# VH-VL binders against DNA polymerase theta (polq-1), part 8

Target 1, 171 residues: DNA polymerase theta (polq-1), of Caenorhabditis elegans (a0flq6r38to208)
Amino acid sequence: EARQFEDQHLIFSAPTSAGKSIVAELLSWKVASTGRKVLFVLPYISVAREKLHQIQRCWRRDDISVCGFIGPQASNPNEWLGAVCTIEKAASLTNRALSEDWFEEIGMIVVDEMHMVFDSSRGAHIEHMLSKVLLWNQSALEKVRIIGMSATIPELYRIGKWLDGAKVFEA

## First folded at step 19 (VH-VL)

Design j5 (from k4 with heavy chain E57D)
Fold by ESMFold2, last read:
Structure j5 (fold): chain C 171 residues (1-171), chain A 120 residues (1-120), chain B 112 residues (1-112)
Amino acid sequence: as target 1 above (171 residues)
Amino acid sequence: EVQLVQSGAEVKKPGESLKISCKGSGYSFTSYWIGWVRQMPGKGLEWMGYIYPGDSDTRYSPSFQGQVTISADKSITTAYLQWSSLKASDTAMYYCARGSWLHYGMFDYWGQGTLVTVSS
Amino acid sequence: DIVMTQTPLSSPVTLGQPASISCRSSQSLLHSDGYNYLSWLQQRPGQPPRLLIYKISNRFSGVPDRFSGSGAGTDFTLKISRVEAEDVGVYYCMQATEFPYTFGGGTKVEIK
């Protein structure tokens, strides 16, 4: 049913980025429209900046504030519902949300290049951040939903197992 | 903090049954494998088998196939190792360990061990 | 089954000096996903095993940087750059490239 769909973590794999992006955009917009935070996690400053501008333009229509956590910046959590982050900044932001007691305001984390979790170096930040989300969800009233966008690779089912039975969609 | 807590030491006679446990806490139990390792007195380590609690996919090393049963109850985040009829040669230390889906061979957390003594 | 062979069986070392442990596999540990799944574990006397290194060279969290792993193909090495008293114990290599996973026979590290 609808509650089950909203609770299940998802991984999208497509030959083109367009197919992955539209589903993630619709799901993230729905979450933000309910007043819950959405974090977008991207591996590179240039792609994160592009995504920031794209989300800001799209969500301005509904007066939904979006901030970037890419370079040097200061922003209070009450100033935004959308956050576009590099991997390292997303890890710092989620740690801050735990220490400052606003983690429950997060409704969704969207991770681009999810397959990077197999890389023990930079992927470790993604792995540790999402492991904390999975633990948080064990007792949370409203859970954080994880949406992953990934290259098409045979190993994606392993990420699905790790994310507590996430559904893997290939387009 | 991730922990694997095993049941206490057992002293048994040959032919008796036994079920020992490994309770995980501080992590998503259905996100990882649980493996069982035997260490006979003064000897090295041997993999016995593994279970993924998410769907109960269970795999046994060939020398242990049919000798033990590995199971899990995800509602209480507990894995089990079970013998239907113990032998004196089952005297050993038994460890459970958590295994990664992302990094095969990354058994990052281990239980404290359960000493099983079987003597006639 | 992939056989893992460790040498030496025993490695007495002087405190503060390096130690080197070799592990050889009966076949390549290269997995179809491009990674080699070779791990190193430490077992101190009376304690459970402890993960040191996974995927050849990745130190697990909290493992001192004096431990390093290297290797390719079928030949792998664990090095301790400066052995400390707390490093006494038995070290195992382990492959997880294919089921069943298998351990090496172990190498006992002792202080002279």
Scores: ipSAE 0.771, ipTM 0.888, lowest interface PAE 0.7, mean pLDDT 90
Fold by OpenDDE, look of step 19:
Structure j5 (fold): chain C 171 residues (1-171), chain A 120 residues (1-120), chain B 112 residues (1-112)
Amino acid sequence: as target 1 above (171 residues)
Amino acid sequence: EVQLVQSGAEVKKPGESLKISCKGSGYSFTSYWIGWVRQMPGKGLEWMGYIYPGDSDTRYSPSFQGQVTISADKSITTAYLQWSSLKASDTAMYYCARGSWLHYGMFDYWGQGTLVTVSS
Amino acid sequence: DIVMTQTPLSSPVTLGQPASISCRSSQSLLHSDGYNYLSWLQQRPGQPPRLLIYKISNRFSGVPDRFSGSGAGTDFTLKISRVEAEDVGVYYCMQATEFPYTFGGGTKVEIK
């Protein structure tokens, strides 16, 4: 039961990003500290770059390597524990993880602006990517935990149900 | 690959009970709901109801409420449609379909159908 | 219940020519979340239904671009720009804005 709680997906919704971002980053840090990989998925290049610098700065003190997959950039999957990605790069990275058989190394995926799944082409990519994660988790010994950050919307609970009964926090 | 595989055709008599199945594979079974659709011979499609295997939340269309039972066993990724007492009017093709929480009405994957024939 | 009315009942079409199917709802399909949950399904002879369009105009994966959906309010249209032999079948509109979900009566597309 305790393990199930730790593996439960979470959705944070708030008008401002400050609170939910801090919680997500703390949870991510904890996962990275255990040696499992964390993916941060951002919708835009500009915010991805900002997040990359932020996470690098915060995790530097613990010697946790953080890399960016933003635009045309190649990285070794074994040289990082934190990856900040655009949506497209995250999809590519997860596909590589599956094909190269290192998906089990991924401990957490944090998705910003998850509410985009309802009406964006990028949202469709997020949906496809996370659907693979959900499928993986059905038979995995160690599951990948999904953290979704979203704007406050009435249909947030639907994301919760889609994410295999994720716990929804609304501020 | 996402697939829904339904149980085989059934030939029954009025008054008999029946339980047909729909097994999902290739996706997270507990992340989508399963709907059942009836198609009587030479007729259109009728939505019967759906179940969310994640928490077994089940909804029926009014015309099918109390007439059938929808259930699911997530351990074997299978949904069920059952009758306690069949009628001749239950003769039809029955389809299961995967439904999305993100996009209502998005029945993106369908079973091959189960033909149920009820006759004396 | 929302009643979905399709026209025509039958649509004989010459290969390579366009086809158009209309679907009318008895009330607005605008959901409180801001979306219209109108879908189009194709059922070829002897096969289960297949999703073509969802949310009025979004093509499902693998659906050819000759299929397009449009509409607003209570009037919706499915268009096939150039009908092919494999397009023969019955097409259904379906609303999922209000419970219970309801289908149109279907439109049979056949080749002349």
Scores: ipSAE 0.887, ipTM 0.935, lowest interface PAE 0.5, mean pLDDT 94
Fold by ESMFold2, fold request of step 20:
Structure j5 (fold): chain C 171 residues (1-171), chain A 120 residues (1-120), chain B 112 residues (1-112)
Amino acid sequence: as target 1 above (171 residues)
Amino acid sequence: EVQLVQSGAEVKKPGESLKISCKGSGYSFTSYWIGWVRQMPGKGLEWMGYIYPGDSDTRYSPSFQGQVTISADKSITTAYLQWSSLKASDTAMYYCARGSWLHYGMFDYWGQGTLVTVSS
Amino acid sequence: DIVMTQTPLSSPVTLGQPASISCRSSQSLLHSDGYNYLSWLQQRPGQPPRLLIYKISNRFSGVPDRFSGSGAGTDFTLKISRVEAEDVGVYYCMQATEFPYTFGGGTKVEIK
């Protein structure tokens, strides 16, 4: 069976008490293993810092470098394949990737708390960033795949419609 | 960057057919609704209907159901409004607008309008 | 269909004075997702409508902070804190809580 999901965006719903989604972690590792960048986008510094350490430990065995974009810092894009970012830093990093012509190196963006896009104040940066990804994908040869992790809510299908037909999975 | 560009003004006679267009650019066309609004001379705004080009889900306000056809061609990022047989009462300004799936009622970008004049 | 009723029909105002536009819905605009989908649009003379406010009180990008929206239940208000010359036009409320979406009748704002 062909890998028909490689271009399709995915949304995984999980209750707050559910364990971590191993599928999103496996998919992101596979993308990084091919030499393409993966951005992890999280809404809070403390959660992002913990995720950074987790991904760094997991990917170190395969010599895959992971950097944090959580506070005031700078990093050369050739120094990493994984980036763990707060929302604002992810928006800045993707704008930088477009400006410096390395956006095509990004293979995947993984967004935690995707349902925040419904909140006009807290979700605006995510909405704007992903709208640029969707526009990029219209013409790009090397597309960016969006993976969302979200709370289980009845309105999740609307995010799927917005993300160009993303498939919604219930964890 | 986001733009909705509508086709030009039309002068028609009763009984003629007409198809007007709304071309979107600068965004993912299949990620948003396109709605059509009528404004009769000197009157307010009224929704005619909406289409989601991603799967062609089309919805009509009750007074327009059966009166017009709304369609889209996502390969050229264009939505359409068409009449099979125009009436003099169809004389109006027609607007298209982009609608959000995330924030209902957020019709953030509008076309410039297409004036349709129907007279004998 | 949800009926939207606007008052006043016309609001002549002195430059720099506030203006207030009322909109009432025939039923609650609370959607099953917990949001109220009430928007305000501006139509300047000879121009297409322009989004000002969505979801009661959220200003759209580029809309000056002199515009504010408020309301609850079935009663909603658009306020312009200091009317400027470019604010002349017709203002519409619109509900998007259920299909078909419906507009209010409009309020014409004019400089005295």
Scores: ipSAE 0.754, ipTM 0.885, lowest interface PAE 0.8, mean pLDDT 90
Fold by OpenDDE, last read:
Structure j5 (fold): chain C 171 residues (1-171), chain A 120 residues (1-120), chain B 112 residues (1-112)
Amino acid sequence: as target 1 above (171 residues)
Amino acid sequence: EVQLVQSGAEVKKPGESLKISCKGSGYSFTSYWIGWVRQMPGKGLEWMGYIYPGDSDTRYSPSFQGQVTISADKSITTAYLQWSSLKASDTAMYYCARGSWLHYGMFDYWGQGTLVTVSS
Amino acid sequence: DIVMTQTPLSSPVTLGQPASISCRSSQSLLHSDGYNYLSWLQQRPGQPPRLLIYKISNRFSGVPDRFSGSGAGTDFTLKISRVEAEDVGVYYCMQATEFPYTFGGGTKVEIK
């Protein structure tokens, strides 16, 4: 039961980004500290770059390598535990993880602006990517935990049900 | 590949009980709901109800409330439709379909259908 | 319940020619979340229904671009720009804005 709680997907909703981001970062740090990979998925290049610098700065003290996969930038060949990605690059990384057989190394995926799944073309990419994760989790010994950050909308419970009964936290 | 596979055709008499099945594969079973649709011979489609296997939340169309029971076993990724006492008027094709929580009305994958024939 | 009315009941079409099917709802399909949850399904003879369009105009994966959906509120249309032999079957509109979900009566598309 305790393990089930640790594997439960989470959705954080707040009017501002500050509170929900802190919680997501702390949870991500915990996962990265165990040696499992964490993906941060951001909708825009500018936000992704800012997040990259922030996470690198925060995790530097623990000697946790964080790389950026943002836009047309080339992938970093060096080993990493944290990856800050645009939506397209996150999709590419997850596909590579499946094809190169290292998906089990992924412990968490944090998706910002997750409410985009309802309408945008990029939302469709998020949906497709996470659907693969959800399928993977059905038979995986070590599951990938999904953390969604979202605007406050009445339809958040729908995302919760889609993410296999994710717990929704609304500020 | 996403797939819904239904149980085989049934031939029954009035008053008999029946339980048909719909097994999902190729996707996270507890991330979608399963709906049941009736199609009487030569007629259109009728939405009967749905179940969300994640928490067993079940809803019925008013015309089917109390007439059938929808259930699911997520451990084997299977949904069920059952009758306690069949009527001749229950003769029809029954389809299961996967429904999305993100996009209402997106019945994106369907079973092959189960033909139920009820006659004296 | 929301009543869905389709017209025409039957649509004989020459191969390569366009077809149009109308669907009217008894009340607005605009959901509180800002979307109209109107879908179009195709059922070929002896086959289960197949999703073509969801949310009025979004083609489902694998659906040819000759299929298009439009409309808003209470009036919706499915168009086939160039009817192919494989397009023969019954088409249904369906609303999922309000529970219970309801289907139109269907439109039979045939080749002349």
Scores: ipSAE 0.906, ipTM 0.948, lowest interface PAE 0.5, mean pLDDT 95

